# VHH binders against F-box protein At1g48060, part 13

Target 1, 365 residues: F-box protein At1g48060, of Arabidopsis thaliana (Mouse-ear cress) (q9lnf6)
Amino acid sequence: MKPQEEEEKNENMARKRSKSSSSLSIPLDIATDIFLRLPAKSVVRFSCVAKHWSSITTAPYFTNSFETRPNLLFFFKEADRFFVVTVPKPNRRPNESVSHTSSQILDSYQTPYPKHSCFTIKTESVHGLICFQRGTKPIVWNPTMRKFKPLRKPDKSWESLTVFLGYDPLERTHKVVAMPCDKASDECRILTLGSADQESWRTVKTNYKHHPSRGNRKNNYGPCRCINGVLYYLAEIDRHRLIGKFAFLGHSNVKNSLPMWVLEGEKKGEWSTYNFLPLSHYDRRLEFHFKLIGITNDGELIYVPNTVFKTFEVIYIDPIRKTFSLVKYEGVADKGFRQRNGLGEDKPLRGIQYSPNHVETLLSL
Below, E stands for the ipSAE of ESMFold2; O stands for the ipSAE of OpenDDE; V2 stands for 0.75 times the mean of E and O plus 0.25 times the DockQ between their complexes.

## First folded at step 4 (VHH)

Design E6w (from E6 with S56G T57Y I58T I104W; framework vhh_6qgx_2; at its last look DockQ between E and O 0.01; V2 from the best seeds 0.00; counts 0 for: pae E 18.9 > 2, placed apart)
Fold by ESMFold2, look of step 4:
Structure E6w (fold): chain B 365 residues (1-365), chain A 122 residues (1-122)
Amino acid sequence: as target 1 above (365 residues)
Amino acid sequence: QVQLVESGGGLVQAGGSLRLSCAASGFTFSDYAMAWFRRAPGKEREFVAAISSSGGYTFYTDSVKGRFTISRDHAKNTVSLQMNSLRPEDTAVYYCAAQEYVTWEGSTYDYWGQGTRVTVSA
């Protein structure tokens, strides 16, 4: 209730972003460290993928991907229990510009609520892991293995931090990146998840003092993605604070189009703006009942209902092919699900969070 | 065993002041952010104010900014809420809550007190 009220009260609007000579706010040391481990052809293919969201080209360079297809993960807390549900991405047939289908959930489980966990500040799912934080203590979660791993604090003197999760495809390791979020800093901490023999934070200096953008409390700190070993995020760099929350995807009060910033390949590091049609283009009534939570690796926009009461429906939109798919998921939120899980039958599910692009991984934490 | 015990509630006339206190035990107080929530009759619990574990940052819901002040005392393991210029709309049961970090989302707080009632009459 309070996060929903704060989200509606906040005056976050998509607008033309004021640019400076350092408008790309990627910590250069972090990006360089990741880039130095990638072959030149990976950089070229990364540029191609970033240019066209609806078409992820499968290259021989990435042929070792035997993980399951990406799914939508949603989870919530009720009383002292933590509920996790996995739903499949829709099977869209060719030639369908509009579809309304029904699907079953893939999996669900519940577990005792992990004490001291915060599910309002989390990363995207990156190669099957999700990182969130408890104050200044990052916690890594493997939803497939149902394991949580608290990490030591990156710096004992930090009052607040922002956590990012990345994956180095050459090392096949996850990287946890922490930055102070209450003030501009030219330092960050990086921890490589690895064998149980060693895990420590190392300090990395960036070329610019910056401050990561604050995001919606139910979503990560703004649109932040790890693409082929490169972490991209929004930040403040100059004397003026820019409000760039959800700058890649439109704010719900934007009419006629949804702005998205896309990197142009290797030409130079400038942003490109692409405007997508808003949800109301496809059905006027839906913009009042659904919210944008992210985008699939295939470039589809994902909209979830503002509330989940007796039904659970998700909208997938391919903004390039101009296709619309509404999927009703069976086996969740209905009377049977609530009875089997000891949930109240006449109240909406509260505190639901979503992680798109989740793949299963057997990585042991 | 974690305990949060609120005190200082009562009946007050509109425009008056009250100071709520929450005594904390069973955890390392300096590691925890503290918050106040309230539940008005017939309504859901809502966020009122929070203070970071160090005490360096405070947060308030819009309706109480400038009227309420949250503070903490590490020597006494207490968090307080000074409520000035009280209005009838502030009538509620006020709850103390603890978590290692500040959040507006009540479901993420690990520990809760039993609450203290504040009634503001005309």
Scores: ipSAE 0.000, ipTM 0.134, lowest interface PAE 18.9, mean pLDDT 66
Fold by OpenDDE, look of step 4:
Structure E6w (fold): chain B 365 residues (1-365), chain A 122 residues (1-122)
Amino acid sequence: as target 1 above (365 residues)
Amino acid sequence: QVQLVESGGGLVQAGGSLRLSCAASGFTFSDYAMAWFRRAPGKEREFVAAISSSGGYTFYTDSVKGRFTISRDHAKNTVSLQMNSLRPEDTAVYYCAAQEYVTWEGSTYDYWGQGTRVTVSA
């Protein structure tokens, strides 16, 4: 670029800067860029300051573009209170095979727990949303916005069902998939969140009758993963355990049929099994105190304590690099946390549920 | 010379649709955000919609949200405003404007079209 073009660009930038100095208002597109780089909590705060900022932060282009670093979210119930804690994944220390570090929590809050509600997590965090199931009704939760959205029963006739939360990357929408789990069925119900008809379940038939796994509290989100718009879930066909595949393909003109790919048999499926070293390999004592809850996007195994008393520690293991990281999180479960929240000092935190790879979203439910 | 030329205005019945277009020339179109403003009879000029220079962001006044859609075509150097579900209160002269950034304030926009009249009958 010739020096003259740089000078003209600089003069034009200077002239534009001088004209912008008169209106104390940040251009909306600049504000958008700024907000996209801020923590969700900050964005929410800013949205309360001015209507035009709120307009930005609630716009689909913003909510779809807003991305945060994946963190570990966990929550637990105490009496009628629902506690939510977000802790950051520590940065990898490439030069250390074993590390012990401390970290502060990112955020914590409490909200009233819905009466008589027992929420079982059904999926890990999917683009910032978590799906619970209470009986036959799904509940979608946005931890960032602290909002719960109970959904209608997918089918009145269904007595037992399982629900999965996925994300359609083409449509950029969350979708809840429901299937009966008491019998083999080829019927699915799909609800698209944020749609004008978000209260209606769309019926989709699969190519095969199958029995999807409902999961249990110990492995609640184990039975299902959403990866790049595809739901992988455990199912049975004719008493054979299979992995079901359900792809969210944008506006698939196929209104009524979802191709279900069944990975038949251990041998035929493109699924590679990785053998990981057990926690006992690193420290035998830890095996009895920690449990595996998942894997980070970066490929680290996440171990959390079986029981949380005075401290909250998480172990991250990279099975490939053979790295071990123990992270003590300050500000949760400790004396200060308990005092601030009116919790007993000697009582373990019970019923902690975990959601790895949680990102914050500003989506309104 | 910088020119913004609006087209597509006219008479339409309530509930109807119009598509406004603005052809830009005389400046680097891709470097500018484009906006639509309108002036109703007896009222001040007000912001309607804007689209960022890249086209990545769109902004709307509350009264037109869900009804109007702004878009731009870099190949043609045009910005469009699709107006659906038109209402009598949408009656105005609609102006195309250009600025480096998107703002609500019309005074900050560098370039303006001559305007196109939209009349929505009851």
Scores: ipSAE 0.042, ipTM 0.582, lowest interface PAE 1.8, mean pLDDT 82
ESMFold2 (binder alone), look of step 4: mean pLDDT 85; pTM 0.865

Design H8a (from H8 with N31D Q101E; framework vhh_6qgx_2; at its last look DockQ between E and O 0.01; V2 from the best seeds 0.00; counts 0 for: pae E 18.6 > 2, placed apart)
Fold by ESMFold2, look of step 4:
Structure H8a (fold): chain B 365 residues (1-365), chain A 123 residues (1-123)
Amino acid sequence: as target 1 above (365 residues)
Amino acid sequence: QVQLVESGGGLVQAGGSLRLSCAASGFTFSDYAMAWFRRAPGKEREFVAAISSSGGYTFYTDSVKGRFTISRDHAKNTVSLQMNSLRPEDTAVYYCAAGYETWYSDASRYDYWGQGTRVTVSA
């Protein structure tokens, strides 16, 4: 049986269950399994039309079990609108050296642009959420559920800070970490999303006074990465630039300090570098039209076009297996997309930001 | 259109003083923190000083502390940098920058920039 037929059939059965009075119902474990196989947009639609389905899809066991499907999120501003598009990463690494394929986008939508929000410093998607800031106020975004949640300022006396988003896989919670960035400090604030003490910032001291980096406008990458409960970020100690580590694992809420392990960034012999084959190795003409924007959690390099005009193509390179995949995504940047969204047909899309490794999450903010 | 217009640059002898001024227009000045950056020949832009949107807090890079003073005037929509005890290493093009609600030492976080004014300090 065809997977799309199975999904649509399962969706119809789930809708019939929500419309059934006392005549027909589906056991909870079967309904949960059906919903876990649906695309996120289908789950959201079911949650919008029936309160019973919303109870299933918002329960912790469901949101923690919802199948993660890593994808590429990109978004841009046009006038007072914020446009968001989600495209799937190729499902499997090819067993061939080169492939060229086509794929459909997973979702697109538009929403009013939050005035004075700053998206110029890229923040990675961490377990389906993105955290950025409006001045000194952190804002958490769930692109799947299309919701923004502003958080309280970490400290009213701080005039300059940066925020990082992390995830503690043992507690299965997101953590927002704020650090002063105008001076070296060993003090930071941590907020756990969804805890009983929600939006209460804890003070935590680090092992060293340091100056975290926010990145710069030229970077196509964010200044940090959260991997398995450890936040890695660029930092400065005594004018030396290093990589800081902030481990969430193994710390209790009662401790006032977390360990930070720092690697010297310029000391020879203590750093390893990996040299990747340039894009020109795979196709000489692509070097001038594509740029590197990040790395998937599986270690693939992601290249996007410098300009998105009428087509949208993305290149995925596995530098270890030395494979190349170009994917043309249908349903974005083309005439139909532009007409549906009220966009001009003679202009490139501008100001595009990308968040690789985005998983869809039903987490309620 | 948003504009930041610097003035007050020029040639000065070591030990001398200059006052830079930046006139802002096209945005609500009181919503923005203001900063000065500088670029010496062959180098990247470097943070010099910042003042909070309220004007209540000021921040300086270590090499200018005690010598430079940043201030702002909400009635005139201006930010100023008083530079005293100038040294040859202060020679640079100085840029005014505006950041919404807060300031940063990282240049990439600022929304608006001026064209710059040249400061040359003779030995």
Scores: ipSAE 0.000, ipTM 0.197, lowest interface PAE 18.6, mean pLDDT 72
Fold by OpenDDE, look of step 4:
Structure H8a (fold): chain B 365 residues (1-365), chain A 123 residues (1-123)
Amino acid sequence: as target 1 above (365 residues)
Amino acid sequence: QVQLVESGGGLVQAGGSLRLSCAASGFTFSDYAMAWFRRAPGKEREFVAAISSSGGYTFYTDSVKGRFTISRDHAKNTVSLQMNSLRPEDTAVYYCAAGYETWYSDASRYDYWGQGTRVTVSA
């Protein structure tokens, strides 16, 4: 075979290799539509496969359009591992006053837990992000992207502070608010996530000196809520506990009724009081084993177990419709889950923190 | 000593009714959910009905819904199962159970069991 024929074959192979990169250029619009219909987990995986896809999934137009149903997220620490589990809320059965159902989990994963880290949840999931506090530093977490972003201390002089996560619906940005909690103060610091100045805290003064609650793990899913761009949190003024505008689900030890304060109308600031039946009405034992963590967007009270052993059950109660739903979630805390994750069979899962109404976001931190 | 004693079983014709009763002793009755399970010949034990510790809610297996009613009397420490419109497939030994834990259809969650009472439904 003459040397010229080998060169032509090599050039033709090089030309064929250059032509075969016909990058199946799925038009941007089509690709976007496809990705919007995929689970977040799948989108994240695809973003890792090609830079072009990553550019689409990280674009503001895409991230703003990506919407998922609210779910229940919970997480816990075991040794040096951080476990994250997402479970779906079952659909309401309008014709059943009492239901007993089983459901699969949506997703579960584990990540390395940073050494000497203690994460206390400060706010429920806010448009897919969760805020923690470690000492005097806030940490923002995207469970979908499995990324943590530690933030700088808001003020060097502050010895004790609390942080809250909010969302500005007008600017479509997440904002972290920090306030001192060791003394009454009218000062707060605000950091806007995703901004060019993400490293800078803006100083804002409040109208009143107050002592915001730092919260503790006993406060379930955190001491603050963000509703329609407004932060509601517990604070003290002159030793009087002021419940911010948030529906105070009073843990009243009142055996016979659960008082609920509901904010009626954003403009009128009117509060309505509703008395609901306590969990003990349904089963006296439930009161000792379950705790209220919040309310779903559709108005169901969420009760979760104090301690998780072999099973994981959640109770949903609609106090208005007087419906009771007990849901067993398969695939968590059970033998299979423990074996897959190298967890002991006889050890309770402890220190579980919950975030109701969690939506997935592909926002890059 | 913990005791659960079932009564009320017997022979009944299809379409007939029976009322089972279980008397509980030896534990704090009001702290336990109560349930009925049954085991037919050659079959595994299956859930029939449960009532919460407070009596605030009840659960039934689908095959008995609308026909069976579970109730409890805290003053007498008893749980009852009213069975109406009985069918041959309802033939089984019925067991009373007491449970401290949640998930009422799971037999493994019950701590105490009776000896059972036989129910036979003839065609």
Scores: ipSAE 0.372, ipTM 0.719, lowest interface PAE 1.5, mean pLDDT 84
Fold by ESMFold2-Fast, scan of step 5:
Order: sequence, then structure tokens, then C-alpha cells
Structure H8a (fold): chain B 365 residues (1-365), chain A 123 residues (1-123)
Amino acid sequence: as target 1 above (365 residues)
Amino acid sequence: QVQLVESGGGLVQAGGSLRLSCAASGFTFSDYAMAWFRRAPGKEREFVAAISSSGGYTFYTDSVKGRFTISRDHAKNTVSLQMNSLRPEDTAVYYCAAGYETWYSDASRYDYWGQGTRVTVSA
């Protein structure tokens, strides 16, 4: 097995070495293919310097084709600055880096939303965008492009609402869905991001009057998910019956286990119940130091530290495969990180918010 | 360059104790989580115990919890497994493993492996 594996790797390396080299004067058609293979940070930097390259990176074909692999995104505020960090999911061999790790991309910029409460209720990251709300006004955020886009209120008569973010893979557009949550209703408002004509709220009626369940600060896994263009969310109908739910984490009647319900058949609404062990099964101290923030697109539970001081560790658990991983991210929260970013070295990082399954997008808001 | 060398294996009677040791060289020991896996005759490798790179967290499979203790010594670049109240079912070849950005229960995520040391527990 080892000799065959080595031969295959040698063949792949030989193919890479024989690849045609680019000239110092790169044709525009070839530049497009190169840019699609670069990290978003590099693409943004190049587009700022060369106006001819900016025409490539702003073209709809390029922006629709550009996405990175999913990462864990976290962000926090210190003074008047926003710090955004992305770290990779552990879906490849751990030995890819040794003495110096660049497993995170750090960005820092001013934010017009200084209050922590603006980020307490937010959507999952959906094809590179995150939606949160200020009162009844939705705000769409692109962390890669460092842009926030406040949207118009979906309905002036609604006293309270819940916002969802989805992606239409056929139209390749993001859609923002708003529903009232103060009373049962059969109406929702939908807005498609893009051209000015598409950025107006339209009314869609549901089959039944219901009200969606809102997320809260204790529910870090949120109230909804978008899968293959279909939005799943928790809701209640008259007589407090639940309708339209996705995977739910709850309390077990059995000591020291937490059930997870997974939707296995979209068309029939078939559910499976999976019991997974609490963190205390692995080590009792973990329950005091880590909290659950969500689930990756490939079904791993993500736990992050309650307090981040000089180290940053993340726990990934696959409840079906029963795999436990603790990953330490070098260069995050340590002395070098803090000095490089003008942060104090004597206090924990505060107000950290997390978003799993984040991909980078160059989509203009 | 990288080397993991296990020692301390042998024959013991049921109810006895044994201490396994693993000496690491050729990498920055303090950056790696360390684990012990075992393989009984005719079976695949099974997770036994792991310790985080800092030594702050330890993990055990249910069948050894309360009987085995994993520890590490950064000054000596060693990881140890203290095995108490040994049972015939503990008979296996024990392997030391090192993993950067580690998956504690998944053998496929460890970067480096020792050659193993044999433990036989008689009835």
C-alpha cells in the first residue's frame, strides 16, 4: 500500500512541475483563471492596485465562480475596531503546517454597529453573507469585502420580526426572508439581493398561519438552516404545535446524553434520533470551559472556549462517526497576535461571536 | 528524523499494573497531542487514551476509564500510560501516536506512530 501511494504522489508532482509557466505579462483571459485560484485577500489587494484587473474581479462570472472552502469565522470588537478571523475546519491531515502557521486570516476595520446586541440574533453564514437585524431593519454583512448593507424594513406595521437568509443555487442569488413573530400570520416578505429592481420586498403567502420561533442569545445554533435552496425553520401553529423544523438539540430523559434529531428525507420529513455523549464524558473540565455554537455542513458539532485569553482551541465532534477532535490554532490570541493587532496582553478577548460554515465571497452589496 | 519509541510492555497477571512509556524525538513535542492505541489479535486498532498538547485535558475509552492514567513530561519529551487493575481483555500491542491539530479518537488523524509494545495479561 505504501509503495503504490508514493508512486501516485510522485506522478501528481511531476504533472505540476511540467505545467506551463505564466509570463510576467499575463493575458487577461489567463488572469481570470489565476484569480479564481487565489485567496480572497490576494484578489482584493490586486484589484485595488490594477484597474484592468478590477474589471475581471467585478465581472458577474468571476464573482459567481469565486468561493473558498468553508471555515470557522469569529469576530469581536475592541475599542472602535472590528476584528474578523477565519480558521480552517479540520477536514484534512493535521501535519500540513509545523513551525509557522497561517491557519487564520485576520482583518480589522471600523464598524458602524458598535453595540454587541446587534449581533446577538443573526443568521448562519450563507454563501459568504451573514444577516442580522437592528430592531425591525435587516442588515446584510459581507465579512470578506468589509461591507454592511442595511435593508429597508419589510413591513412598517410589524412590531417584531424574524429574518432568514437563503441562497438560490439556480439563480445564484441570495434571498432575505422576513416573517412576523408577534402573532400567527400567513404572510412573509422576500427580497432578492442584486439589482435595484430586485431589492424590493415582495409578499408571499404560506399555506398556514403560523409564527416562527426566534433565536436568542443562549441559542447559538440559531432557529433555521438553508439546504439546497430550501429554508427550514422552527415554527408554531394554533394550539402551540411545532411545524417545519430542522435538526434540534435537546435534553435527554437519560442521564448524560443529548439527543439530536436529523432530517434524513427532505420530501417525506423523515427524522432520525442520534444520541451523543456530553463533553463531560471525555473530560469533566470541558463543560466548564467550552460551549456549543453550531453544526458544520458535514455534520460536526462545534464547541468553542467560554473565555479566550492566550490560546484558542476548538472542539469538533462527529456524533454519527463518534469522532472527537480538539484543534489548537497557533497565532490566535497569543502575545504575537495581540501585539500585531494593537490589543492589550493582560485581558481575555471579550464579546466574541462565531459563525460556522463561512466561505469567502466577492459579491458586491 | 521523527521517532516514537515505546517501552514498558511485558507479561503481567490479571489485577496487576504496568507502566508504558513513549519517548519522542525529531519534532516540537509541546505542539503535539499524544495518544495510545491498541490492537488485539484479529482486531483493528482501538483508541485507549489521549492527552492534549498542553497536558490540560485527558481522554479515555470507557473500558479503561478509572483504571488507566495518561500523563506527559515536557522536559523529557515523554508520554506515559499507567495501567492498573489489568484484565485479560487488555492484552494487545500498544501504540504511541502524535498528532498536530489532533483528532483524539480517530487513528487516521495522527501524524506519527511508534512500532508498538506488547502487553499480555494472563488469567
Scores: ipSAE 0.000, ipTM 0.402, lowest interface PAE 11.3, mean pLDDT 69
ESMFold2 (binder alone), look of step 4: mean pLDDT 88; pTM 0.898

Design H8b (from H8 with N31D S105E; framework vhh_6qgx_2; at its last look DockQ between E and O 0.19; V2 from the best seeds 0.00; counts 0 for: pae E 17.0 > 2, placed apart)
Fold by OpenDDE, look of step 4:
Structure H8b (fold): chain B 365 residues (1-365), chain A 123 residues (1-123)
Amino acid sequence: as target 1 above (365 residues)
Amino acid sequence: QVQLVESGGGLVQAGGSLRLSCAASGFTFSDYAMAWFRRAPGKEREFVAAISSSGGYTFYTDSVKGRFTISRDHAKNTVSLQMNSLRPEDTAVYYCAAGYQTWYEDASRYDYWGQGTRVTVSA
């Protein structure tokens, strides 16, 4: 067999070997299904491995279909580091009026904290995004993607403003709303996230001049709520505090009862008032160490510690069922956590901000 | 000065009952959860029972559930442990403790401790 035939066979084998890298390309539908079943953290990691996977995970059909359970997210600053922790809500134990349980955290990470940055939370997590305000500039944050998007000032002339994050269920878009808060105004600016013109603020006029509340750091999860595409926020008109339709979980030092406003139904305007027992009813000392930050989607009050030392505990109270659940979360604030993260053993964690009912999103900012 | 003084310990036959009492002074009693711990010979200190600061909630270790009852009197600044159907395995020094309001089973959460009272249950 002549040397020429061996060379052709070798070239044909080399050509066949080059063709047989049939990259077992998982069909798009199968890949999508697999990714939808994975934790967000895993999906993000996979997206970094291959461009093809990234194209799937960034596609609107995928991001819109990606759903996670609501969890509690909290974050804090230590020196030049920004710590983010996600903890799961425990399942209800219907047969127990009082329970103590332990749970592992779902995720924790740290990122560099920009120098001279101050993040004030303005809203609870809205479909996986959180809005901060630094001075007169909004910052949108995706905790899952670990990305921050600073926004431009809504209006150059505004000296003081407040910002709110909402979600339009019809357009399936996040919207940032900005209003001046130093003077009564009927002007607002709206920025739609994900739009080609993400940098343009649309001007909208309200029917009334008002002073929206900027909120303070003492107010957990910000002074605004987005419910079914509607923003509820505190505002003042003519020095009269109009409690907008906010479920005012007021820290009222009311020793005996906590008034709670509950929006009943999808129809505009049906609010019911419930009086719940304060945390001090269960244990007086708890009132000094825990603060109310919100309500779970299933109707449990969420109490979190003001300061975290060696352990991190959350209290869930169902005021209707009269259940009390203390959950100790392992893997945060403990010796192991501190060692892994180079934190001091005796230094309390302070300035923790909380976002209840946080869902993960893979939305690119 | 903070003081927790236990009383009511002694020798009792199996199946018998004892009532332990702890008198608290030197701190705001109503702000503290109260608990009983016990230490048997050769064993580590273990949680027995706790009561919240308000008295609204009580907690028990599984081995004493249905037999022991913890209560508190705010007017007298006392916490009590009624022990019924005592068993030899209940033999221990019982300690009264005042402490933090979360995770009542964790001894490290308690700021103040009594000197203890000895309970001996004979077979």
Scores: ipSAE 0.015, ipTM 0.353, lowest interface PAE 7.3, mean pLDDT 82
Fold by ESMFold2, look of step 4:
Structure H8b (fold): chain B 365 residues (1-365), chain A 123 residues (1-123)
Amino acid sequence: as target 1 above (365 residues)
Amino acid sequence: QVQLVESGGGLVQAGGSLRLSCAASGFTFSDYAMAWFRRAPGKEREFVAAISSSGGYTFYTDSVKGRFTISRDHAKNTVSLQMNSLRPEDTAVYYCAAGYQTWYEDASRYDYWGQGTRVTVSA
């Protein structure tokens, strides 16, 4: 991500102070809903309207009025039960660079462990959904609705694959992308969620034969990210590591999904990079108790504890503004929570996985 | 039943040295980070030093850095605190603590505690 480019975009919008206009009088949800009713073929004609709405919703006066942040999910398996806890990300205050606060959890629930199991998690929460897999069978999870939906296998002949979840902001649809991961291929399978009659995998060719990298084994979080309709993931072509890009933009009868490859290896490609301070800069003691799991859409680093016993604390660091925030979340891991849920009082919670940037969705699976 | 038993406390002159030991039993020693805390008369317990469960990393409060050395012996299930260049302000009851897989400066977050051993440093 490029936080400085986002800041410059927001600053440019702040320079032009808004005047009273019909765009400002229309509620955001209504404007978004109108825009997403349009067929894909009509979206190009209304591109000036799309830019207008995007300008309004990203304008500094609009964003400065909100301190709302997406939530952090964490979840774990204990025995044959699956526990899910939602915690709010704290509001950032401009008046201090170091903060220690307490917060309440937003929600917690347990459910019988799904038959397909939470075996591998490859995506962060993408517009309220999480996609993972058991073997070669993809599974979509809506944490808000507390539902799992297994999907048909992308290809019966594939013995190994990985799945990614993306979102097309113009169509307001989620897409699941499946790629073989044991052998290089120039084909992938794409399934659009919400096409309820018969969800069918379609074949899309990529520019290069490749396979995705399997990711970092030390994290509970997969090696991919979907930003503004583009899926980014680590890939390998001819033994070189690269960043793969897969663009979702407008789903229709035309070839709207154009796979894009950028040769971003450390040898030939050029990366724009940002170096940030390690956790030890802020407090050396924390380096050995916390691990980095991801980054918020606002550009904050998220560190979670290696173990959760009596307390649950999360650290948020803004590497651009150089701010540090430690939040102690109440209502989880304590004696009451453990007794209510039949958990042992003398053992840490184990196997905890995290999914940042979660927003609620009522999408029916 | 878990036990942490400290030993090695006593009276020592300023500038002298003392070695504390803590024998652990009743739990899997290699799963626990170990720490020393101290309580001066009339004060709350304060963090002194910690060592990771593997023994690969050590941590010290600023006032003891360079003077104190924490170590552990997995074969003997012991943790030790070598205290050099002792000062009168080091006078306290020293406590051994065990935390599952991690350590904290916050005493309330530890699972097991010893009874303490008194260290007195005379001027």
Scores: ipSAE 0.000, ipTM 0.213, lowest interface PAE 17.0, mean pLDDT 68
ESMFold2 (binder alone), look of step 4: mean pLDDT 90; pTM 0.922

